# Ledger of designs, part 22: VH-VL binders against Cap-specific mRNA (nucleoside-2'-O-)-methyltransferase 1

Target 1, 225 residues: Cap-specific mRNA (nucleoside-2'-O-)-methyltransferase 1, of Dictyostelium discoideum (Social amoeba) (q54wr1r214to438)
Amino acid sequence: IFINRAAVKMANIDKLADLLTPIIPVPGKPRDFIYFGDVCAGPGGFTEYVYWKKTRGGKIKGEEGLDLDDVVKGFGFTIKGQCDWNVEKFSKQIPIHNFVKEYGLDDTGNILKSENIRDFSSKVFYNTNGFGLQLFLADGGINTDGKESLQELMLQQLILCQILTMFETIGRGGNFVCKIFDTFTPFTIGLLYLVYQHFQSFSIVKPFTSRPLNSERYIICKNFL
Below, E stands for the ipSAE of ESMFold2; O stands for the ipSAE of OpenDDE; V2 stands for 0.75 times the mean of E and O plus 0.25 times the DockQ between their complexes.

## First folded at step 13 (VH-VL; framework fv_temelimab)

Design z1 (from y5 with light chain L95Y; at its last look DockQ between E and O 0.48; V2 from the best seeds 0.00; counts 0 for: pae E 8.5 > 2)
Fold by ESMFold2, look of step 13:
Structure z1 (fold): chain C 225 residues (1-225), chain A 123 residues (1-123), chain B 106 residues (1-106)
Amino acid sequence: as target 1 above (225 residues)
Amino acid sequence: QVQLVQSGAEVKKPGSSVKVSCKASGYTFSDYAMHWVRQAPGQGLEWIGVIIPDFGTAAYNQKFKGRATITADKSTSTAYMELSSLRSEDTAVYYCAREPWSYRDSYYGMDVWGQGTLVTVSS
Amino acid sequence: QIQLTQSPSSLSASVGDRVTITCSASSSISYMYWYQQKPGKAPKAWIYAASSLQSGVPSRFSGSGSGTDYTLTISSLQPEDFATYYCQQSYSTPYTFGGGTKVEIK
């Protein structure tokens, strides 16, 4: 049904945390409408899940007078290349035509570049009338072939950039889901403490479908203050 | 044209500090990590540490025991290495070298090196 | 800390000879890197990811190996290949270099 394991992981996380019902509604939109961001998550499993869930598996796409822009709208940002967005492989019953693919100021999709973060943030601000995102998703991966000694620095940088982008785009009452690893350096703990201070609730989970011996975890943060 | 231009040679007394600069041009500074490597006269290469310029995050060879400080100034595309509590054994040529930084393509090495900066520590 | 043992430390060979330099790591690593350095000059990137030639490196150079054992080979030595060659690992911090192999023309 879904394009990859990320969609299944997102379904498990959503069952635990109820991420898709907005705490603070977007003015001028139906009560359950959300804007969401999905960064570093190509080819797009989390995004596929969100659209599937909000459209009730595509069942509301045929309702006369109901626009997809009144149900859900996503803004995606991921690196160009082999792990880029691949929306043509999504289930064809899921309407996704309003999903916006962004690649930043330099068109590379590299979230480690501050100018790309600022460009993405500006576009989200403009396109949400300044209300920001009700859900921010970050499922960034690391390619460490031949650079294992720098893996900690790469992870620190990636997590920092995802959190910064979240703070620049999330709206009040928004929810945040971010991949982390169970190695907790003082740097990473400090970042998590900063995030903790800005949300009503904070938890860490390991999805049932994660590979055995994989250190990955997800933070789940609800209700941006 | 990609270029790393380092500051000039320095002569220092034991116990003092030195700060070597490395000015980058011809490429996007924040796309690359910057390494510092030294070579004592007639000897091999020794890694000091690395910085990722966008966030100022650095990692160090523990041999330098907090004596080395690596920084970067994105506005001038310049990396710095400061070595404190200098000893005669710190006499060496100090090189900066860039390495492509990407969380999805990490198999490259130090592809461009600066010309080197001779630091001489003598009484 | 991963130690790299480079052999030989020095060699002398004639133009046209096949030259082989080895580098052994104290534990398994993902890739080996090689640098060429001529007297009085900065090192130059030569081979990355064990076997990929840096831009501008002549095709007479090759790299191979995996795990702990890596090799740089010059298929037909030329006069401009006089230099010291260093292997380097980035698998674990600190990055380390081999002791170098000085290649001299006989």
Scores: ipSAE 0.012, ipTM 0.560, lowest interface PAE 8.5, mean pLDDT 83
Fold by OpenDDE, look of step 13:
Structure z1 (fold): chain C 225 residues (1-225), chain A 123 residues (1-123), chain B 106 residues (1-106)
Amino acid sequence: as target 1 above (225 residues)
Amino acid sequence: QVQLVQSGAEVKKPGSSVKVSCKASGYTFSDYAMHWVRQAPGQGLEWIGVIIPDFGTAAYNQKFKGRATITADKSTSTAYMELSSLRSEDTAVYYCAREPWSYRDSYYGMDVWGQGTLVTVSS
Amino acid sequence: QIQLTQSPSSLSASVGDRVTITCSASSSISYMYWYQQKPGKAPKAWIYAASSLQSGVPSRFSGSGSGTDYTLTISSLQPEDFATYYCQQSYSTPYTFGGGTKVEIK
């Protein structure tokens, strides 16, 4: 069903945590409508799944086409280049025409720059009429080949910036998913603790669809306070 | 010009502590990790630890069993290595070395080294 | 920790000679790094990611290898190449170095 491997991971995570059902409905939208953000996750496997689930998952398609604007709207923020969004390769049955690709103030998609985060935040709130995101997905990674043992240290900045972006865009009642790896450093632990304080529930999970040899994990946070 | 300038030679008694400094210039200090490596006289190289200056997070060789402390001051672009409970076996030249640390520069290794600081531990 | 074994520990060669240094890791690693060190001087970065030459390194140097076995080669030894060479891994902490290979003039 999915072209992107990451979509399977998102499916697994959603099965575990039921992330696509909004806790707080958006005024003027159907009850199940969601705004979501997907950051550092090119080519867009998580987005592929979210759109699939919201438009086709578990429901029988009627004779009439879906108004996508009443179902789901996504905001993407990933770095340009080889790992940019590839939405054109998604399953053709998945409507995704209202997915917005954002690349920050400098148009690079670099989340490590505060001005890009601020730009993304401004655009999210403008386009959500101040409501914010009901789901924030962060699946960022870096190439740590040759330095696998320092992966946690190397990813600290990326994780920090993803979390900052989340805080700058998430709405009340929103859910947060973030890829992490090892949690041995006080920095990482402290960061997770801060996140923990702002949600009703907090979990760390290893999806079955993840490679067992990878230290890859996901924090799942529900109901932003 | 990229340069790492270390503090001068030290002579220490067993049981004491030494703190070596490494001042960076010619580049953005926070964009690189700083490693500490030592070399005993006539011996090979031994890795002590690394710090990410931007966050102050460090990792250590467990061989030192907590005797090594690596810190960084971003305001002065200076990294420090403190070694406590000194032993004669700690006599060595201590080097600082930067490593590109960003996701774009993950492959370059320790590309610039300080001139080294001789630490002599003798009774 | 991952142990790196260099071979040989020392070698004597003449200018113009082809020199080969090997580094064997106790476990499979992603990349090997090489450093050149001259007496009384700090090590210099020489080869990164197994086969990429550091800036300023002459093209007569090359690196190759994968898994556990890596090689540094000098196609034609020059007077300035007499030094000690160290391999290094960053795959697993602690970072470890090979024992070094001293290239001496015959």
Scores: ipSAE 0.323, ipTM 0.734, lowest interface PAE 1.7, mean pLDDT 92
ESMFold2 (binder alone), look of step 13: mean pLDDT 92; pTM 0.946

Design z2 (from y5 with heavy chain F55W; at its last look DockQ between E and O 0.38; V2 from the best seeds 0.00; counts 0 for: pae E 3.3 > 2)
Fold by OpenDDE, look of step 13:
Structure z2 (fold): chain C 225 residues (1-225), chain A 123 residues (1-123), chain B 106 residues (1-106)
Amino acid sequence: as target 1 above (225 residues)
Amino acid sequence: QVQLVQSGAEVKKPGSSVKVSCKASGYTFSDYAMHWVRQAPGQGLEWIGVIIPDWGTAAYNQKFKGRATITADKSTSTAYMELSSLRSEDTAVYYCAREPWSYRDSYYGMDVWGQGTLVTVSS
Amino acid sequence: QIQLTQSPSSLSASVGDRVTITCSASSSISYMYWYQQKPGKAPKAWIYAASSLQSGVPSRFSGSGSGTDYTLTISSLQPEDFATYYCQQSYSTPLTFGGGTKVEIK
């Protein structure tokens, strides 16, 4: 069903944590409607899954004319270039016309720039009428081939900026998923601890669909306080 | 041009400490990790540790953990390596070496090295 | 830690010779890095990611390998190539270097 491998990982994570059922519904929207953000996750496997699940996954098929705006709305924020969104490669059965691709103030998609984070935040809250995101997905990574031993150290800035972006956009009751790797440094541990304090539940998961040889894992946080 | 200039040679007594500096120029200091590597006379290369100057976070070879402290000053584009409780076996040339670490840069390994700093530990 | 064993530790060759240096890792790694060092000088980055030449490195140099075995080759040895070459891995902490291979003039 999914063209993107990352979509399978998101499916696994959702199966484990039930992330697409909102804890706090959006006023004026159906009970199951969700706003979500997907950052640093080009070409968009996570987004592909979320839209698929919300529109057809587990649903009885047969009805046409589904109003997507009453089902799901996503906000993407990823770096332009080779790893930019590739919505055209998504399953053709997945409606995704209301997915918004944001690239920050400087139009680069660089999440390491504070002005881009602020721009993304302002646009999220404007378009959600101040409600914020009910699901925040962060799947950022860098090419660390040959430098695996330094992966945690080299990813600190990216992880920090993803977490900051989450705090700037998440709504009450929102869920948070973030890719992490090793957690040996006080810096990484400190970040996790900070996140832990702001959610009702906190877990670290290694999806079965992830490569077993790498240190990739995901923190899953539910119900932002 | 890109350049790493290290501090001058040091002669130290056993039990003392030494702090070697590495001044970077010709590039954005915070875009590269800074490694420290030493080489005893007539011997091979030994990795001491690395720092990400942008955040000041460092990792160490366990062999030196507790004795080695790597720091960086972004305002002066200078990295430091301090080694305490010096022993005769610590006699070596100490090198700083930069490595690209951002996802916008390719990982070329330790692509630029300082000229080295001889540290002699003798009673 | 991952140990890197270079072979040979030293070799004598003439200008124009084909030279092959091997680096064997105690466990599988992703990529190998190579450095050239001349007496009294700092190491210079030479090959990265197993097979990519650093800027300024002559095309007579090449790198290959995967898993545990990697090779640096000089197709035709030149006078300026006489030096000590080191392999290095960043796959596992601590980062480690091979023992070096000294290429001497015959």
Scores: ipSAE 0.419, ipTM 0.763, lowest interface PAE 1.4, mean pLDDT 92
Fold by ESMFold2, look of step 13:
Parts: sequence; C-alpha cells; structure tokens
Structure z2 (fold): chain C 225 residues (1-225), chain A 123 residues (1-123), chain B 106 residues (1-106)
Amino acid sequence: as target 1 above (225 residues)
Amino acid sequence: QVQLVQSGAEVKKPGSSVKVSCKASGYTFSDYAMHWVRQAPGQGLEWIGVIIPDWGTAAYNQKFKGRATITADKSTSTAYMELSSLRSEDTAVYYCAREPWSYRDSYYGMDVWGQGTLVTVSS
Amino acid sequence: QIQLTQSPSSLSASVGDRVTITCSASSSISYMYWYQQKPGKAPKAWIYAASSLQSGVPSRFSGSGSGTDYTLTISSLQPEDFATYYCQQSYSTPLTFGGGTKVEIK
C-alpha cells in the first residue's frame, strides 16, 4: 500500500497509538476532522499516510456535499531542495490538493531559523482560526557529510526547533510524534521532560520497520494539556 | 559584501583573560555557524570551538574546556571568544570564520575569515 | 583526535611546474578540506569535499583522495599560487588541520 518506508513507520505508530482521532474536535468542522503539521519530513511519507488514512485510501471523494477541507488539512514545513516535498511520488489515489507547503519568511524551509518558525506558526494560527493542530509530526533528518564531529550539536538544535514549533502550533488535545535517537544529552533530556509535563501521556517507541541497529526512536505524546 | 571584522590587537599578562570580538556584515548572521581558530607565530592552525548564533549553542575543543567561552549577540551580528587564565603559549593570532549552517547541507568548510586578532601574552 | 600529516612541509617550484601536496589522516575520514594562506593574511577556503573547488578558485587546482590519503594538485603553478596550503578535517572532534605545506618560488 505504501512504497515509502516513512509512511509504513507512521502506519505502525498510528496502529499503536491511534493518533488521527481528535480528542478535542475542531469547532465548525466534522467530528473527525484534523488539522496537522508535518515538519522536517520531506519528501512526505508521514503526510502521505495521514491523507491516506483520513480519506480511506482516497474513497472519500466524489461524494456530494463533502470536500477534502472537511476531512483533513495538513501544513508541511521542510527545507527546500533535494529533501523537499515530493508529492508527485504519492499514490495517485490519495487526494492532497489542500496540503499547504510552507517555507518560512526567507523561503528556505530551514526550521533552525527562528523567523521561519514564527512565520510558520503565524500561518498555522490564521489558517486554523486559532484552534491549532490536532497532530504534529516531526521526522527530521540531518546531513553530517564532512561534519560528523558536530552531529550531536546539530541534532540537539534540530530537536529544540521542532519542539518549539510544536508548542507554537499545537492545539489543546493535540498529539505529537517526534523522531529522536538513543544518545541523549542533559539538554535534550530536559526538553523531553518539558514536553512530558504538557501532555497527558508520553511514550518512546521503536517502530517495527526500523532497521535493528538504527538508534532511531520516536516519542509519542497524546493530549496536549 | 560579506565581511568579518575583528577587534584590535591585545597585550595581556599571564593569568588574565582576553575577549575578542568578530562583527559580521553583508549576510544573514543566523545562517552561519561561527568558528574560532588560532595560529601561533610561525605555526599552524588550531581549532578552538564553534557557536550557532541562533539559539546560542557552542561546542569546544576539549583542550580549551574551562578556559574558552564562545558567545554571540544576534542583535549586533557579533561573535565573541573569551580565553581565561592566559599563558605565554596562548600568544597567537585569533581568527573567526563562518560556516554555512543547515541541517541538510554538507560541510563546505569555513568560507569567510576575519582579519585576525593578535593576542600577546607576556609579563 | 585525528592527526593530519602533510607532505612535504615545504617545497620550491618554478612558475609552470606541476605541484602535488599530500595529506594523510591517522584514521579514515569522510572528506578532506583545503585552505590557502598567504603571509600576513587569513586563510582562504580553497577545496571542499576532497575535490570540489571553492568559488573563484582557478581550474588548475584539483583535489583527490579518499579514506586516509588526499592530494591537492596545481597543474601549472602561477605567481599568485605561492602560499601555504593546509588540509582540514571535520570528521571527528576536535576539528584539526595539517601542519601546512609552504610553496615557495624557486
């Protein structure tokens, strides 16, 4: 059903945690509608899964009176270039015409820049009528070619920026999924404790489809307080 | 016109400290990491550390742990390196050098350097 | 830490000569980086990712190598090429530079 490994990982996480049923419905929308954000996750496997699931594999179209804006709406933010959104590779049966690609004030899609975070947050605020996101996804990858010595610093900065963007955009009752690695600094542990304090539940999982020796983990946080 | 302009030469006594400034212009300060590298007279290059001006995080060469402090002021586009407990072997030219900083870009090296600041430590 | 050994430490050459500078790492690294420094001046970025020329670097310069062994080559030495060349790694902390190779007029 999915060719993209990231979409399969998201499917496994959702199977465990039931991430797409809103705890607090969006006023003025059908009960099961969600706004969601997907940051640092180009080419878009998590977004592909969310749209597939909410549209029942594309079967929610062609029905009179119902449109995609009553089913799901996503806001994507990732760096421009080779790792940009690649929606042409999504399954053709999945409607995604209302998916919004954002790149921030400087149009680079670089989440490490505070002005881009603020710009994305403002656009989410206005486009959700202030209600915020019911699901926030962060699957950031890094390129350390030639600067492997600075990998820890880069990962620390990336997780900080993803968490800040989540706090600025998530709505009450929203769910948060974020990629992390086993290697924790005191700084990163402190950030995760702060996240823990703001959600009803917090867990760490390794998706079944992750390679056995990969240090990749995901935090799953449900119900933003 | 990308430019890094450093503070002037300093003469210091052993045991004191020095703070070298590096003023950036002609580019978006937060797009680049700032490295500090020194060169003793007639010698090679030695890395001290790096700061990410946005968010203020820094990493150091362990050799300078506890003596070096690297900071940045985003509002003035200025990076600073302070070295404490100075010794005569700290006599060197101190350079700042920028590096493009993005989580998706490979390392392109330190592409622009300041003019250098001579710090002389003598009694 | 990763030691970078440059060879030779100094060389004399005439305009038009082919010049080769080597840099050996004490353990395998992902890429080598090269800088040019003229007397009294700051270093300039020259070659990145082992073989890619920085903007404005003449095509007579080339870089090659992988693993532990890397080379900078000048195919036909010009008057402006007399300088000291440093290799640099950012694979392991701390970042380190080679000892330099001074290219002098013969």
Scores: ipSAE 0.386, ipTM 0.744, lowest interface PAE 3.3, mean pLDDT 86
ESMFold2 (binder alone), look of step 13: mean pLDDT 92; pTM 0.946

Design z3 (from z1 with heavy chain F55W; at its last look DockQ between E and O 0.43; V2 from the best seeds 0.00; counts 0 for: pae E 7.7 > 2, grease 19.4 > 18.9)
Fold by OpenDDE, look of step 13:
Structure z3 (fold): chain C 225 residues (1-225), chain A 123 residues (1-123), chain B 106 residues (1-106)
Amino acid sequence: as target 1 above (225 residues)
Amino acid sequence: QVQLVQSGAEVKKPGSSVKVSCKASGYTFSDYAMHWVRQAPGQGLEWIGVIIPDWGTAAYNQKFKGRATITADKSTSTAYMELSSLRSEDTAVYYCAREPWSYRDSYYGMDVWGQGTLVTVSS
Amino acid sequence: QIQLTQSPSSLSASVGDRVTITCSASSSISYMYWYQQKPGKAPKAWIYAASSLQSGVPSRFSGSGSGTDYTLTISSLQPEDFATYYCQQSYSTPYTFGGGTKVEIK
């Protein structure tokens, strides 16, 4: 049903953690409405799943004729290029017309630039009327083929910037999912510890839909304090 | 022109420390990892460690962990390798070598090497 | 750590000869890297990602292999090719090198 393979991983994670049910409802929106962010996750598998799930396969929850804006609103932030959003290829059954693609101040989508993070944050809060995101998804990765041994080291900056972006956009009660790999360095461990202190619950999981041979894992954090 | 220029030869006593420098030029220093590799006389190559200059994070061969310290100064585009508690077996030519580590350049190996620094440890 | 075994450790060949060097890894790796080193000089990057030639490397050189077995081939040995060649892996820490293969003039 999903075009993107990553959507299956998100489905697995959601089944485990129930991430699409908001802890704190957005004022003026239906109880089940969610603002979510998807960063470093082109071509958009996670977004595909979220919209699919929230609209139940293209049938918007509730009475016929409900506005998508009363169901789900997504903000994307990913690097331009080969791995940019490809929402046009999503299943036609998935309404996604209100998904907003953000590329930062310099229009590159480079999350490693602080000015891009700040720009994304400003836009998120402006468009959520100061509420912030109820779900933050970070699925960033780097091609480490041939350098698998340095994967953790190479990804430190990306993970840091994803976490920073999360802190800059997450609303109270929000949930956080972030792709990580090995956690052998004090740097990575330190980051996780910091994140751990800001949520009610913290877990590390490897979805069964992930490739068993890689070190890919996800931290799942619920209820931002 | 991309170039790595290392400091001059060193003669050290056992138990002392040596710090070798590697100055990079001709490219963006922070876009590449910097490796240190040594070669004992008439022997093969041995990897010591690597640093990501942008963040100053380093990884080491466990053989040298505790004795080797790799650092980088972005302001001067210079990487350093310090080896303490020197032994005669540490006598070798020490090389710095850059490696692309960005998203797009993950397949490249250590593509540029310094000229090498001979460190002689003798009583 | 992953051990790399090169074969042969040395070989003698004449100009124009086809030369083949093999590198065997103790476990499966994604890619192999090759370096050329001449006496008294620093190693030079030669082949990356098992089969891609570094800039400036003559087309008479080629690399192949997968899994545990990799090969460097010189189709027609030239005078400037006499050197020691090293394979290297970055799949597992620590990075490791093969023992080297010295290509000497017959």
Scores: ipSAE 0.345, ipTM 0.734, lowest interface PAE 1.6, mean pLDDT 92
Fold by ESMFold2, look of step 13:
Formats: sequence, C-alpha cells, structure tokens
Structure z3 (fold): chain C 225 residues (1-225), chain A 123 residues (1-123), chain B 106 residues (1-106)
Amino acid sequence: as target 1 above (225 residues)
Amino acid sequence: QVQLVQSGAEVKKPGSSVKVSCKASGYTFSDYAMHWVRQAPGQGLEWIGVIIPDWGTAAYNQKFKGRATITADKSTSTAYMELSSLRSEDTAVYYCAREPWSYRDSYYGMDVWGQGTLVTVSS
Amino acid sequence: QIQLTQSPSSLSASVGDRVTITCSASSSISYMYWYQQKPGKAPKAWIYAASSLQSGVPSRFSGSGSGTDYTLTISSLQPEDFATYYCQQSYSTPYTFGGGTKVEIK
C-alpha cells in the first residue's frame, strides 16, 4: 500500500539490518522512539515506510494515550519542485502530522548549498535537544541525461553533501543508509572509508527491488561511534 | 530580465593573459552552471569549460586545461575566464552561457548567452 | 572526443521550402542540442534534448533523432530563419559543436 518502490526497498533493507530499533535510546522518550532524517528522498517513500513501521501500520495512533511524538519524528530535506515531498499522497492509515519538511536557509531544499546544510543541522540539533538522529536516510539520485560528461562532478557533490549532513545530525548509536553508485572514484572511495571509520558495522547491498542493471547500491552503517 | 553582461573587448600581445568577466542578473546565480565558449572570426563554436558556482568546481576542455582558469564569485554573481600564454589563434569572441544545474533535472542546454567579448591577440 | 558532422555546410532555399539539417555524431549520444546564430549576435538556444523547442521558437521548427543521427527540420522556411544553425553534444567532454549550417533565403 506504499506510494512507490522506494518504500519497498526500505522495507527490504530494514528486514536485513533492523534499522528502526534504537541502539542508544533518546533520553526522555520511550525506549523505542527514534528521531530520523530523510534527505534527497522526495516524494518520500523511505519516510512513509518508517512511519508505517513505527506506528504498526497506523495502529499506534492517539488511542491508548500514545502520542506520535513518543513514537517517531522525522525531519525531511529535499529539493523543491518535481522531486519535492508529497506527504499528502501517503497512505491515509499512517499518522504523519509531526513530520517536518525543511528546505534550508534559502528555502530551496538544495543540499548542495552549504548554508542549507548548516540550517538543517541547526534545526535538527535544536529539535532533538542535541541528541541527534537515530536513523539517517539518504536516497539521492542524479539525472545526467544530456550531461553524462559531468556525472562525476554531480555524484561527488551529492554524495559529499549527504555524508556531511549525516555527520552534522546523527547521534551516537545512530544508523545510516545511503544510496551510492557503481562508478567508484577515488574521491567517493575515500568518503566511504571515512564513514567506515565512524560506525561499528558497514556493508554494501543491492536490494532485490532495484532493476538488475541499475548501478545503485546502498551502504548500511550501524552504530555511530 | 535575465542577463549575462560581459566585459569589453581587449587587445593583447602574444604571451600575455586575458581575464573576461560575465556578470549575471535576474536569476539565482548558484542555480546555474556557467559555460565559456569561443568563436574565432568566421568559424564555429568551441567549448572551453564550465564552472558550478556554489562549490567552485570546474571542468575543462583538455585543449585548454593548462591555460584556462574558470572561476566564480557568488557575492557579485560574476563568472570569470582567464586564458594565459595567448597566441594569435586565440583571437575570438568569448561567450559565457548559463545552463540549469540540478542533480535531478539535467537535460536542458545553454539557455542564455552573454553578448560576447572580442579578444584580439596581435603583435 | 565526439565529433559532430553537420550537413550541409550551407544551403540556399526559397520561402516555404521544407529544410532539413543533419548532424551525425562519431559515437552514440543521449541528446542533441541546437542553437541559432544570426550575424553579429550570440547564439540562441533553439532545440534542447533532441526534440524540445526552446520558449519562443516557432512551431515550424522540429528536432528528431537518436543514437548518432539527428535532424533539425524547418517545415516552411521563412525570411527570418536566415541564420547559421549549430548542433551540440554534452554526452562526453569536451562539449562539441557541429561546424554549422548556414541557411540562406533565395
């Protein structure tokens, strides 16, 4: 009942890696609560999955005294326009009213701009009382049709900015999932090695729901040290 | 509304350098890549390179890699192209041209061009 | 680098004629771009992504093609269409342009 294949991909990754059980609980919240970030991921399939999973398909609504702010809270950041958030098209079963859409200092949602990264990071820091995120999701892609010669520049910038935003917002014990591509430059490999150094575990997977010839892979990093 | 205004014509001697400016107005400078393209008298178009202003990264035609330097100043919305070790065959009109820069929308071309800057290299 | 070969290098045609300009790439590319340039002026974006018209371009212009072979067609040539037309690729660095096709009205 999900809005797109991204939610199904996230379900498969979560089944493999158990991403939504916090390793270090957020002080002052129920033990299973997480803050999460979802960047470059409009229209929002990963976010839809996370809310669906944490609310037991919507069964954990306000009934029995539960508040959504005691179950899960997400911070979304993606470029405005064609790839913007489309939360109104999510399944109506899933409560998402506390999901925060952020677009950065200049209101564009462009993660390639350092001021927008800093603005997003500041808002996450403030709204999590400095504890940061227990899950960081980055499913950014590029469209290089007509500009294939610049693909390396676009990929390097996008991957760097997603990783920087993750380091600025992730809390101790947090988990990180990031899309990468088969075109591994020395720059990208160096970034992945840096990420590897900061997590207890690191793996690379290709979800079954991805097209077989698609170059995309996901890194899965657990337990930010 | 949208404008790219280039610096004036220059006459240079062989072996010297030239720096052409391209001031953008009427749009958000960092949302577009800036290309430099030249056209020798009576000849076709030749791509020099491109800069992405927000991160300052540039890509070059290898023909010019050791001689061309493309830069941008976001605070003034101005791109620059410097060509060193000038030769008579560098005599051309030099154009700047913008191209939409987005990691998710990439198929547009160079949609707005500057008026051109004539650089003449003569002894 | 990818060479673009335009044909013809020049042509002369009457108002109302159907004109076809071809651009052949030395290897397969994803999209062709077309620019119009009038004497003493900067090039103008004309066709992007092989077949899409830039804003303000008359509907008598069309683009087509894929792989290595691309065309720009003017269905009914008008006096204001006198110009040189350039094809361009950005699939591989360096970006390259065709040699141009000069269209003259008889």
Scores: ipSAE 0.025, ipTM 0.590, lowest interface PAE 7.7, mean pLDDT 84
ESMFold2 (binder alone), look of step 13: mean pLDDT 92; pTM 0.944

